# Designs tried in a protein design chat: VHH binders against Flagellar brake protein YcgR (ycgR). Part 23

Target 1, 263 residues: Flagellar brake protein YcgR (ycgR), of Thauera aminoaromatica (c4kar8)
Amino acid sequence: MAELSTPSPASPAPLDGGRGDELEKFTLRGARQILQLLQDLITHRGLITAHTGGGHSFMTAVLKVDEERGRVVLDPSPDPQANRRALAAPRLTCVTQLDGIRIQFPLVGLGEGQDKGRPALFAPLPAEMLRLQRREFYRLQVPLAHELSCLLKAEDLARKPVEVSARVIDIGAGGVAVVVPTGAAEFVIGGTLPACRLALPDGEPIELDLEVRNLNRQTQRNGTEQLRVGLRFAALPRAADTRIQRYIFKTERALNAKARGGL

## First folded at step 15 (VHH)

Design CX2 (from W92 with P107S)
Fold by ESMFold2, last read:
Structure CX2 (fold): chain B 263 residues (1-263), chain A 119 residues (1-119)
Amino acid sequence: as target 1 above (263 residues)
Amino acid sequence: DVQLVESGGGLVQAGGSLRLSCAASGFTFSSYAMYWGRQAPGKGREWVSGISSGGGSEAYASSVKGRFTISRDNAKNTLYLQMNNLKPEDTALYYCAKQDYESGTFSYWGQGTQVTVSS
C-alpha cells in the first residue's frame, strides 16, 4: 500500500538557535559511528535539506562516502543559484530524518567537481553528527482551545522587572515557544528568565527558569507585529518534566484520534 | 548592506584588560539585539555575550560572566565588549553579530578582531 504518512510537525531547520551546548549529549564524534550513519542515509536514500545560511536551503542527498579521500559526495541542486550559495557558504548544515530519528550534521569546505562524469558536490567528512530520537526533538503544537500561557519575568528598557503573560504556541521536552507583543520586554538570546510560571491545564502552574534560545518576528493577519520567543527549560525538576511529558502525550493522542477518526 | 567592523583587539598579558568595539551600518541598529562571539584556534565558534535592542537585558557565557561586560551606544551605532581579568583561554578571534529575526538566531558579518592573551 502507498504510504499515507502526514509530514512531521517538526521543521527541517537546524535545531540550535545560536547556542549548541544542550545537544552535545546527542552528538556523535566517532569516525566509525559517523561513517555508519552516512552509509545508512545512502542505503535508505535519505532526502536531506541543506541549509546555506540567510534562510536559504536546497534539497540534496548523500550519493556516497569516499573513504580514500575522507569526503562525502552530494547531489547538486538543479538550481544553479542554490549551488553557488552552497559553495560560497562557510558551512552547510544538513538536516534529515531516518525512520523517525532526526539527523543533523555540518559540512565545511564544500567544493564542486564530477563523480563518474556527473556533476557533484564534495566536502570533508563531518566531524560530528547529531542523532535525536523523536521525543528529543518533538514539539507539540498547542491547541488554541487549551489557552496555555507562561508568565515571563523579564526586563524592560530601564532594566526593571516586568511580567509578561505570553501565549504558549508549542511545547516539547526541552522548552516552549511563546508569543508576545513586540516591545513587551527586552529579550536577547542567552538571557535567563528566573521563576517564570507555566500554566498547564491540570494542576498548579509550574515554576521554572527559562533561557532565551531564539527570537523570530511574526506578523499577524491584521498587521500586528509579535515576537516569537523560543525558551529552554533550565534545571527542570523531575515532577515538572513528568507533568509536561504527560500533557504532550495526552494532547497528541487526542489530536491524532480526531484527525484519523476513532473507534 | 549590513556591515559590522570589529576593532580593539591586541596582545595583552594575563590579568589585563581590553575593550572591543563593533561599528554597525546598513541597518537600524537600535532595532536589533547584538552579540559577541569568538573562535579560538582549533575550536568552533562560541557565543560570548548578547545585549537586547534597547540595552535592557544582557547575557553572558558562564566562562566570561563577571569578567566581561557588553554594552551598546544606540546613538553611535556601536557595540562594545569590556574584557577584564583576561586569561590565556580567552585567546580568540572575536566577532560581533546581529540578530536575524527571520532565522531566529544571529549572524556574524565582520572580519573579527584578534585577542591574544599571553601567560
Scores: ipSAE 0.773, ipTM 0.940, lowest interface PAE 0.6, mean pLDDT 86
Fold by OpenDDE, last read:
Order: sequence, then C-alpha cells, then structure tokens
Structure CX2 (fold): chain B 263 residues (1-263), chain A 119 residues (1-119)
Amino acid sequence: as target 1 above (263 residues)
Amino acid sequence: DVQLVESGGGLVQAGGSLRLSCAASGFTFSSYAMYWGRQAPGKGREWVSGISSGGGSEAYASSVKGRFTISRDNAKNTLYLQMNNLKPEDTALYYCAKQDYESGTFSYWGQGTQVTVSS
C-alpha cells in the first residue's frame, strides 16, 4: 500500500528568503487573537475559499467557533464530492479577505457532523492565522466603472513578445491583480514582465515592471475561462506610488460615502 | 492521481553539471505551469525555477540564474532542470511542483531527488 504522499500545500514560497521574517509579523498565534479573527469572519459573513489540494477548492464560511471544544464549525459545500475531498485532505488551506486584508489559515483534522440539525464540517482551531495587514497587502477592489487596465508585455508560446491589455480587478500598494483571456500569453510564477503600463483614470499610464506572484483560473458566468494574474510591482517610481495611493484613497472614500447613503 | 517523480540527482563536484527530470502523470501536463524547488539541510523549501505551460516563459531564482535552465517536453510529460556550474550551496533535495490554478500557487508532489555538490 504505497502511502499516497498527500501534497503539502506549498506555503506561498517566499521567493526571497527575507520574506519569511516579514510573514512572521503577520502571523497570529495567540489563542485570543485567533478566536477574535474567526469571530470577525463570522460577523462579516466572510466567504472562505478552502483548498483541499490537487487543484480543488470549495467555498465555505465559518459558522461558529466552539471555544469549549476547541473547534471551528464550517459550512459544508453543496457539492458532496468537494466535502469528500475536504475530509480526505490532510490539511485545508483556507483563504479569505476581511476589509481588504488577506487572511490565510490551515485547518487540520477535518470531520463531518451536525450543528443544530444541519450538516457541518468541524476542525480544531487553527494554530496560526496569517493576517496581511500591511498597506502593501491591502487590495482595493476596482469598481468596474473605472475600467482600469494594464498593458502587459509578455511572451507567447513561441517566446515572441506580445502585448496583452488586461483588466485590473484589484490594486494595492504592492501590486495588481488582472484578468486575461486564457492563452493570451505565457505566465509563470516568478516571471518578470518589464515595461508594462498601468492606466489609471487620471493622467498618463504608469510604466512599471511587474512580477507574477500567483495564477488563478476563473470561469466566468458565461462559461468562458479566464486567467487571473497576481502581479507585484517589481520597481515602482515614487511618483507612480503616490498616484496609485491617491487613486486608492480617493476610490475608497467614494465607496465609503456611497455605502453610507451619501449620493 | 497526480504523480510527480523526480530523478537525475547524485553526487557531483563543484563546477560540475547535472540534469534533473520530473516525470508527470495523472493530469494534463501541457496545461500546467511547472516548477522546481529545493530544500537544503536545515533550511526551508525554496523556489528555484518555473516554466509556463507551453514553455514560452521561464523564471529563475537569483541564486541559480545563469547556471540553471528549466525546460519541458509536453509530449513526454517531463520537466527538466539543467544545472551547470554547481556549487556546494546547491546541495539539496530537489522537488518538482505543479501549478495549482485554484489556490494560485504551486504544490510539490514528489519525493524529490538528492543533489550533493562536493567542494
């Protein structure tokens, strides 16, 4: 019986050795901090993407924190197959966002049961939670009406230079997430895209170098597959940083005003 | 089931060369970016190199840039790492990794292949 070595989800490989120390600053290990953050997720009804490995994930939410039993209660997937995968997985990697801050935590020892007569998933409380609070990790969801775009200078299958106009989905001080049509260009994590152009609503496009940090396949409502590319600003001029920060601030203020009923 | 089997490791003198291979099965190899990582004794796993699904884009850690070359043969479902001008600091267990397009990162599946560079 060959022990199927369950792929350990690669922690986002700190590309640079110095990032490990930086991540520690954002790692919560205190029981009280963990409980509070989980409670915040409950309060805000934060949707969580639970990764089961093998390229599979499902959407869940924290339903309850049982402090007495030291466990978290999760909403099961409507897909029985996803639940089976989750239960078979040695570890879940849970990813969510609260107030634009990425939260990541592992769950180990997943079980199934019932909570108040409803099917639920149970796991021991996470030993640690990553909360990326730095301004560098904050991501503003770009309103569709702003139509932010980034011209990516990439390579195709033949290693020929191609320019791809990509819609910006989110933006932060540290980078952007964009969507591109599948097959528009070749991307790899750690790859550099030099001399790209970020178009903000006000002013001339910003020229910058980008580094690929993550690659997600997304299926649109129409069934079309897209690639979401997470990009880090590899080199950002100070003037560009200021413009980006101004855009983020202005947009956040406008969104908050709208949310408060201020037309 | 996804399987990645690394091979080609061994003992080599400093300045020598090795070629690692990773045989992939259980998924459509040509549809996934692939990566190499390594773990030196007493250190964490580090990213070494990546190649896009079609092989049109490559990336390298600064520590191996100019010395290592990643390549792939999609017809053979095989990933390669040509390592030239090896150094003692390259001594590690080398792993093949598959892109996970759901999590956005990559996962290691194999047992690795040992590379030892002697001074």
Scores: ipSAE 0.895, ipTM 0.972, lowest interface PAE 0.4, mean pLDDT 89
Fold by OpenDDE, look of step 15:
Formats: C-alpha cells, structure tokens, sequence
Structure CX2 (fold): chain B 263 residues (1-263), chain A 119 residues (1-119)
C-alpha cells in the first residue's frame, strides 16, 4: 500500500515580482495604517498562515494589538513543535486574506508568554504590511508606443459632465490603470464611470462601464503631479473581453520576443 | 496629526433618520476624498459611501443606495452622512475615513459613532 505522499501544499508561489517599484504602492508603512489593518484582522477573526521557513508553517490569528508596548499578540499553534520553530525563526512571514485582498507581513523578534493567563506569542509591530488587491488578472504594462487611451466620462467640481482622455498605463482582464492630470475630474473609490471608451490598436473603441478602485497621486520626474486611477471593468461584454485578452496576449508575446533579442 | 471625530449616532426606530458628522483636522480636508464605513456586531468593517475631494462625485454601497446621502462642507472641514429609512441591519459603529493617495485606498482614524436601529 504505497502511502500517497500528499504533495506538501506548494509554498504560495512568490508573488510574481512585478518590478519592486510596483509592490511599493501596495506596501503600508504608516504606523496608523498598520494598526488599523491589524485591528481589521482581529475583527474579522482572520486566519493567518505563519511561515517559519524551511517549508514549515502554522495557522495563527492576531488576538490583540498592544499599542502601549508596540507589540502584536498571536494565537500559538496547538503543535508545540510549530511554536518552537516559530520562536527559532529569525522571521515569520504571515499571509492572510481580508475581503479578497491578500495581506502579507513580516514579524521579527517573536517571543512567547501569557496574555490574560493564556499562552500567547508576541512580536513587535510589523514595520510594513503588504496589501495586494487580488488583481485576479495579470496586468500588462502598456508600452508607451501603443498610446493606449481611455476616454473617461466623469464629473468636475461643479458636477458638470466632463470627458477626460486618459493614458492607459496597465491593462488586465479585470480592468485598467490610467493617468490623468490632477484636477481634470472628480474621482472617488467606488464611483462608477458609465459609457467610457477604451481605445485598442486593433479597431474601434470599446464602450464600457468602469468602477474606481484605487486613487494614487504620483509626482513625475519633472515635478508635475498626476493622478493614477485604478479602474475595474464593471460590465464587460464577451466580445470586448476577447479583444482585450487578444491585445494582452499579442503585446506580451511581442515584449517577450524583444526581450529575447528577436526584435 | 490627522484626526477624525465622528458624531450624530444614537438609537432610532426602524424607518427613522439620523445625520452623522465627521470633524476633520490635521490635514487639508478639501484636498482629500472622504469615506464612511461601518462595523456591525460580529462582522467586519464594510465600506458605506465615498465623496470626492470637491464633492463632485459620490459613491454608495448597494445596501444603502437610495437611503443614505454623503456630503461635505470643506469650509467647516466636516463630512456628513444623512441616513434615511434606517433598518435594523444598519446597526453598526460608523467610521469616517480619509483617502490615502500613497496606498491608493483609505484609512480610518476615529473611534466611530454608534448607530442602533430598533425593530
């Protein structure tokens, strides 16, 4: 009876390293933001996978944030060996999900003790927390030469309809990121932009509804401030989806060919 | 330091109305989109509504659309949430949040104001 060695759950593939610069925008380093996110994890009773290295992990949860002492309280594993590994590890990599968003953060300086008479693990507050919105879909960085644009139907300060031609900087099956001049229109997360037009190189613009999901201010090298708007496709017709997928595939292939010295 | 102070919560009967306020300080209020969130007992925090920095754009969760109205007075550094036709499921601690243009999302700073809707 050959014991089918249940394949060890593959260590979650390192988040495909979008260029280190792209992860930075998803990294929280503010003390208040970190505290808030940890409190949210407590509130949601989010289960956390704590990786100790060497392919070992255990399930834990944030039980408490001790702001006065600057530490987080974790639920210890029921497995004493897992706790020993955790305490011996120079760093824990904690991975969880909250509202469909992957959260990853390091803990260093783990210790054991008691919280209110119960065994607990203690660590200093993380210096950073990575919050990755499941972009369910690979995001292609749009080559500048393609001049991909999206006509946004938005409102100005006076709630007057305005059209803003925005450059598309990345595209995926789930949406686009665009750059607009600061003050071009009013945006808010959760807002809907109806009847927008995405211009692809292969034909007529695609009409679609967009939802604002992210707002970033970016300062260019020349000192000019721009607004990066992350937009989700609210309703995408099948034909439009096919066109977008085709564009992404074709562009990726071309970029890869170029990277290999073929073009 | 950024401060957000929520007020206006209370006990109300189903079908009633409340108006929440959030007093903001420690930042240029008129330059930031603002949001309301809430946390019901035993549930996680959920987004309720948002308003752009100038007030030209608004957004609402499907659960409150048509019943709640977000507004702001930039001269008073105050965010508002008018809540009409309140339901027991609206019972929650309500929080004000500020846009974070670095992370691209928003953050809560206040202690919240309790809204309780009785049947």
Amino acid sequence: as target 1 above (263 residues)
Amino acid sequence: DVQLVESGGGLVQAGGSLRLSCAASGFTFSSYAMYWGRQAPGKGREWVSGISSGGGSEAYASSVKGRFTISRDNAKNTLYLQMNNLKPEDTALYYCAKQDYESGTFSYWGQGTQVTVSS
Scores: ipSAE 0.880, ipTM 0.966, lowest interface PAE 0.5, mean pLDDT 89
Fold by OpenDDE, look of step 18:
Structure CX2 (fold): chain B 263 residues (1-263), chain A 119 residues (1-119)
Amino acid sequence: as target 1 above (263 residues)
Amino acid sequence: DVQLVESGGGLVQAGGSLRLSCAASGFTFSSYAMYWGRQAPGKGREWVSGISSGGGSEAYASSVKGRFTISRDNAKNTLYLQMNNLKPEDTALYYCAKQDYESGTFSYWGQGTQVTVSS
């Protein structure tokens, strides 16, 4: 009687549908790109935090890339227990920074050996490396005093066009988060809102297309429910991008000055 | 407990059509945006389509736009995906997903329904 191991209900991995597509543009999968980035890590002697799971990590470095064997050589930990954990782990998550850019990559199939008579860890070359430019992921929290707003062109339940003036709560190079009253319009992740208008303090509103990336219900302190809508810039003219970047920079500078007691 | 049960999959020839259904229970169906995703063999899950809670807004992946139509019947707690002009690349396990307004994304709960498109 072969006990049919009921496949453990695969925990629905939240398809962070928004994060996946956003991360894809930062994911290197090309062999040449991966090799170059690893070489850059070697050249800069970049320290890497290798996570082995269970809250454990150790410091390592890429010592060599062996292109012929398709493997990376890592510096072992001075802690034998850390090395044992690394070798027992089905996957290492390596995290480092190069030129202020966060780099993350998985290593699988870790083994131990010697490189030129020195103890070393070996792994196959990573299939992908994530290079996160901070600037692209940075979201400025918009000061309430700025009253930044976005006019959303959406549809109601009856599929009638509606205009919703939404407060912008955060802004980055890739998009905005806004808050709207619950029921103000119909939203769906992946939906496009055409010809919206982002109002910046420095001039005329910017007309742009927005894509819905996330939907969060939030309860205010007063008990009122609001919908937070994460929006990606679907098409942003260069001039608009420059204005947005300028606004972010100026605002950040002002906030930092205040934080330092200068205002 | 949230339950999503997909059905309507099967074997179809290229150019054919299928209609998938997702029966929802354990939550107020009419209050949630709903989605379809799929997973092809050896690939990750990909988003296919979405529909707002009231059905007033729809979205489609570029790969299925113009061929697939998402719809819902809130009185029946059922989500639908009409798939027309099917292609071999549409071969996948299809899942329905519920909006998660806490995380901001959506979650798959069902076992999926297999769609196989032969050349």
Scores: ipSAE 0.863, ipTM 0.960, lowest interface PAE 0.5, mean pLDDT 89

Design CX2 (from W92 with P107S)
Fold by ESMFold2, fold request of step 20:
Structure CX2 (fold): chain B 263 residues (1-263), chain A 119 residues (1-119)
Amino acid sequence: as target 1 above (263 residues)
Amino acid sequence: DVQLVESGGGLVQAGGSLRLSCAASGFTFSSYAMYWGRQAPGKGREWVSGISSGGGSEAYASSVKGRFTISRDNAKNTLYLQMNNLKPEDTALYYCAKQDYESGTFSYWGQGTQVTVSS
């Protein structure tokens, strides 16, 4: 069946602002700014993914803002179990996009009640909202034909240097994701890989320090395992950032032209 | 079922040492990277340290580097955190966590072990 043959889209995961506070410069804390952004979500009926923890989420929307009471009103889930999880959660992490801008905000103290005689969820206004331009969260899926690679300078079981040439599968302003054979090196979230080399099509490879942010495994049909390693640019020189942004922009434009049939 | 049981916490004077243990069961321990995190009252959970599945790579938060040492014994399915030169700021509930290769992050499974550092 066609519906069963296609994977369901994964819910957008919240961005983690806890380790380096890199997101602080994109964080709105002014009450007027927060109210305006929430009103924009209401006006455009923006669909929000509310994450309750433990990998659970539900779809919602901001129905209105009650400025007098300092509260936001959310649409409850039609799934009663999702509502119970939301009410039990110590916080909701709400994630959405509006006109290509990623928006994320926490809600604490969620309660249930009624709005105009209909069930609704209520929470105090968030004290902060994350607002990211497309270029700050966008991840380009790298075309296979580009054969983009990154030479990783990692460690083996004996803590000795090992170099691993890894295929880059996506790239964005903040990092890359690569694929390596399982067992090629020892990886741990938070580990740093100094002086790695990212090979872009034009120019010499870029030397950069990388930090491991996520580790995924795929067990292939024949039982063979590969690792997907999510890597953040630990410190990115301005010239390197410019080259990466140019690559992303040019590649995205070329892909869009192919999608329209205009090449 | 995955189980992680933290132990070794307690009350200690500033400058002292503690060794935390995390007993793991319900999965092949040697196949997973492992982590320590902590949560001080009124604060969010903070990553402290991590160690790769084979022990070849380890990482530390800047606030603990040089004072804390992560280690593992894959034969005993046990993760350790040696904490030296403890400071009042290290007071927290300490959790171990297991790499989740499906989500790509790590997850906390236990109730933690309390470390309280007095001045």
Scores: ipSAE 0.769, ipTM 0.943, lowest interface PAE 0.6, mean pLDDT 85
Fold by OpenDDE, look of step 19:
Structure CX2 (fold): chain B 263 residues (1-263), chain A 119 residues (1-119)
Amino acid sequence: as target 1 above (263 residues)
Amino acid sequence: DVQLVESGGGLVQAGGSLRLSCAASGFTFSSYAMYWGRQAPGKGREWVSGISSGGGSEAYASSVKGRFTISRDNAKNTLYLQMNNLKPEDTALYYCAKQDYESGTFSYWGQGTQVTVSS
């Protein structure tokens, strides 16, 4: 009776190094970006869970950003023991959420003191901040081989309606980022672009309203300046949402298959 | 250095009007979208309005839409906020902000001007 040696389940393939690259996309390292995000946390009074290691954490908040001194001011714990642990920790891992986005950042060199006569914790500004967008905030980088376009209905300097064909750089469930030539139209954060048309490969363009959420100037390798416009879907029909999600899913699968050498 | 100096705030009765000004210096004013924000006592800063670099596009928070009008004079490097039909809930420190095209958002630089609306 030959004991059929049941083949030992193949050790799950090491989680490919691609996670690091994906995390880099969500990591802010720019001083201004970091300062802005910290300021946003202050504005929103975001509660932060500060992990001190060893399974210990305490609730805190960013009270102030001291740009002159290059430090962040945190609310101390009402628990003196938590504060002692925080001060003894070589690193704090701060975790919070802003607008449904998980934010994580390290603080190193924590000290205690007073801010305006109140007890406070101080740390140098974080060197990096991670913004982990939930799947709902996942942004697919649109492959160059599968270009998406968005027809933007905007206004020019004279407040005349203009249509701008914009290349979509990334797309997610919540919106798109597009690039437009500098000066093609007037944009402002909070502005609404009505009745725009997003062209997907699977059919007719989707008509939708877009809200401007961010504006970045980008210089191309050729020296040409472009405007990157981050746009939120202001009103997305369910059918359109389904199409967008299907596109994202299909494209991600294709990209992953290609990356695995399968195509 | 970028400087934004807000003015025009004051005490006004409900239903009254104020016009805020923001004098800008230290950058090419006409190349930047500009914004107004405000901070009420005990609240965080909130975005109020924005205007594109050339003034061709405007945006307003829902709370001020129809009452406030943002404008700019690029020749004078000045941003304006006309505030009509003011309400007690409009009481706040009002800030001028400059677009940051690197971060993609905007930054406040000034000390603000106080607007107080009395019922």
Scores: ipSAE 0.878, ipTM 0.965, lowest interface PAE 0.5, mean pLDDT 89
Fold by ESMFold2, look of step 19:
Structure CX2 (fold): chain B 263 residues (1-263), chain A 119 residues (1-119)
Amino acid sequence: as target 1 above (263 residues)
Amino acid sequence: DVQLVESGGGLVQAGGSLRLSCAASGFTFSSYAMYWGRQAPGKGREWVSGISSGGGSEAYASSVKGRFTISRDNAKNTLYLQMNNLKPEDTALYYCAKQDYESGTFSYWGQGTQVTVSS
């Protein structure tokens, strides 16, 4: 019989192990590499989605690495049922990002206990970690000074076309994330927005079809609410893809030069 | 206490029709986008359709577009899925789901309603 219902968010799926041949070049197996990557996650306090199987997941973070005991310490969920599912799972598949690069690793043998008097989850160090340095997975955080925008051609409550000028907050080879005022248009995951226009600094706006992938509520410091809309590019001609990759490359180069030019 | 209760499933011949309902309670229904998903035996749960909070935008998986129609009645806190021209591959346990604005995705809460399509 089916299990009683509990909230089970649709999180980004772990990459399939059947893709192991292609992903091998991105797989870290050296103990030193694994320890350094885990330490980087700790330093950046990266949020991790831990998948327990059966469509269930919870949010966590790596709190520390205990090299002497060969284990990693994780933040438990505030939901006791999520913790019980995690402890019962034969394997956790952890997914996160670090500086826009996708990180994925398995944890087996999860246990619970205390760390410095605080509840914690423990697991042996992973034997491998996936670090996907590939253009399709990378997302650049757009500097506010660039004022990048995307004109969305969406629908209102009456199913009539409306145009919404949305600020672009991140961009990658596969899509953008934008912010719009709450109620500016009707959005639904899986919805398509035809003939939108992405404005890049180096030429005419790019006309492209977008698909809604995520919808988050964002609250500004002044208390106003806006909607973060994650959008996938439906298809890109090579010229459009080249312009986007050029923008990303030039912006990264400029940001790196600014960081070092302060010397 | 969020609650979603699916109903309207059953056994139907290929080419037939069914109308699914999802009764919602424990939240302001009209403020949330809503979704249908399904899980065939031995497979993971897959997205089928979605509708925006006010009903202004609809979306469909390519496998059901033109055959299924999502709708909502915000006065009755009820989500619907009209399924026409059913095929054996539509056989699945059907779930409704609520938008989760913290995760950015949607969440399933109910036990689902079984749809079985015979040839």
Scores: ipSAE 0.788, ipTM 0.943, lowest interface PAE 0.6, mean pLDDT 84
Fold by OpenDDE, last read:
Structure CX2 (fold): chain B 263 residues (1-263), chain A 119 residues (1-119)
Amino acid sequence: as target 1 above (263 residues)
Amino acid sequence: DVQLVESGGGLVQAGGSLRLSCAASGFTFSSYAMYWGRQAPGKGREWVSGISSGGGSEAYASSVKGRFTISRDNAKNTLYLQMNNLKPEDTALYYCAKQDYESGTFSYWGQGTQVTVSS
């Protein structure tokens, strides 16, 4: 009976296709640090997107950290199918934001049970958590009313140049996330998109080079599949950086004013 | 279950060439961007190259640009890495990786294939 060597769980490649060394700077492996960060997520009631694979995810939250048992307690999905997928998944990829800082961590060994008489999901404490602390990783969610766009210069399946007008969904000092129709162009992590044009409300489009950093398939509520492309600014002129920062600051201020009951 | 099986590694002299293969199964290969990474002794895993799902876009690390060529045969569910003008610094365990469109990154699944370049 040849013991079928269980394929070693796929080690997640570092998110930043950059030098593994750069992500290490943002990776927390200390037990105390991990516990503190999880506790902070509880305190702030941070919503977490848990990715289960196959293009599926659900919203959850950390409810409790059980240090004695070395486990985290998560809020189950109201969708039983999502919970089944989660339990069947060899690994969850949890993504959240705290104070504008992206946090990502894997959970392995998910189980179901009850916490204080309520259904809950349980997982061992993560061995590592990625915390992107740099301001460069802060991403402003672009209000839909702003209609920011980025003209991407990419290639199609035939390696012919194509221009794709993409909606900007988030923006930060280090890059943008855009959404494109599925099949609009060919994308690969580490790929460079030269001479793209980012449209801001305050003037002429900014010409810049972009690097593909992440690729997410998203299904819209209407059932349409879209590709979310995370793009890093490969070379950003100082003037462009200033304009981007100004836009972010102005928008954040407006959003905060609105949240405080300001018109 | 997703399976990636790397092959084609070996011992080669500096300036030599190797062609790595990655046989993919358990998913629709043609729907995923694919990648090569490597891990040298005592170093972290390094991204080497990537190719889009349809093969229309390629990317390379600066260290291998002009020497390595990534390609794919979607009909054969196989990813390739042609490595020319190999250098001692290319000595590593080479891994095939699959795009994860949920997390946005890619994942390594195989055991890798050893490439050793002697001076």
Scores: ipSAE 0.879, ipTM 0.972, lowest interface PAE 0.4, mean pLDDT 89

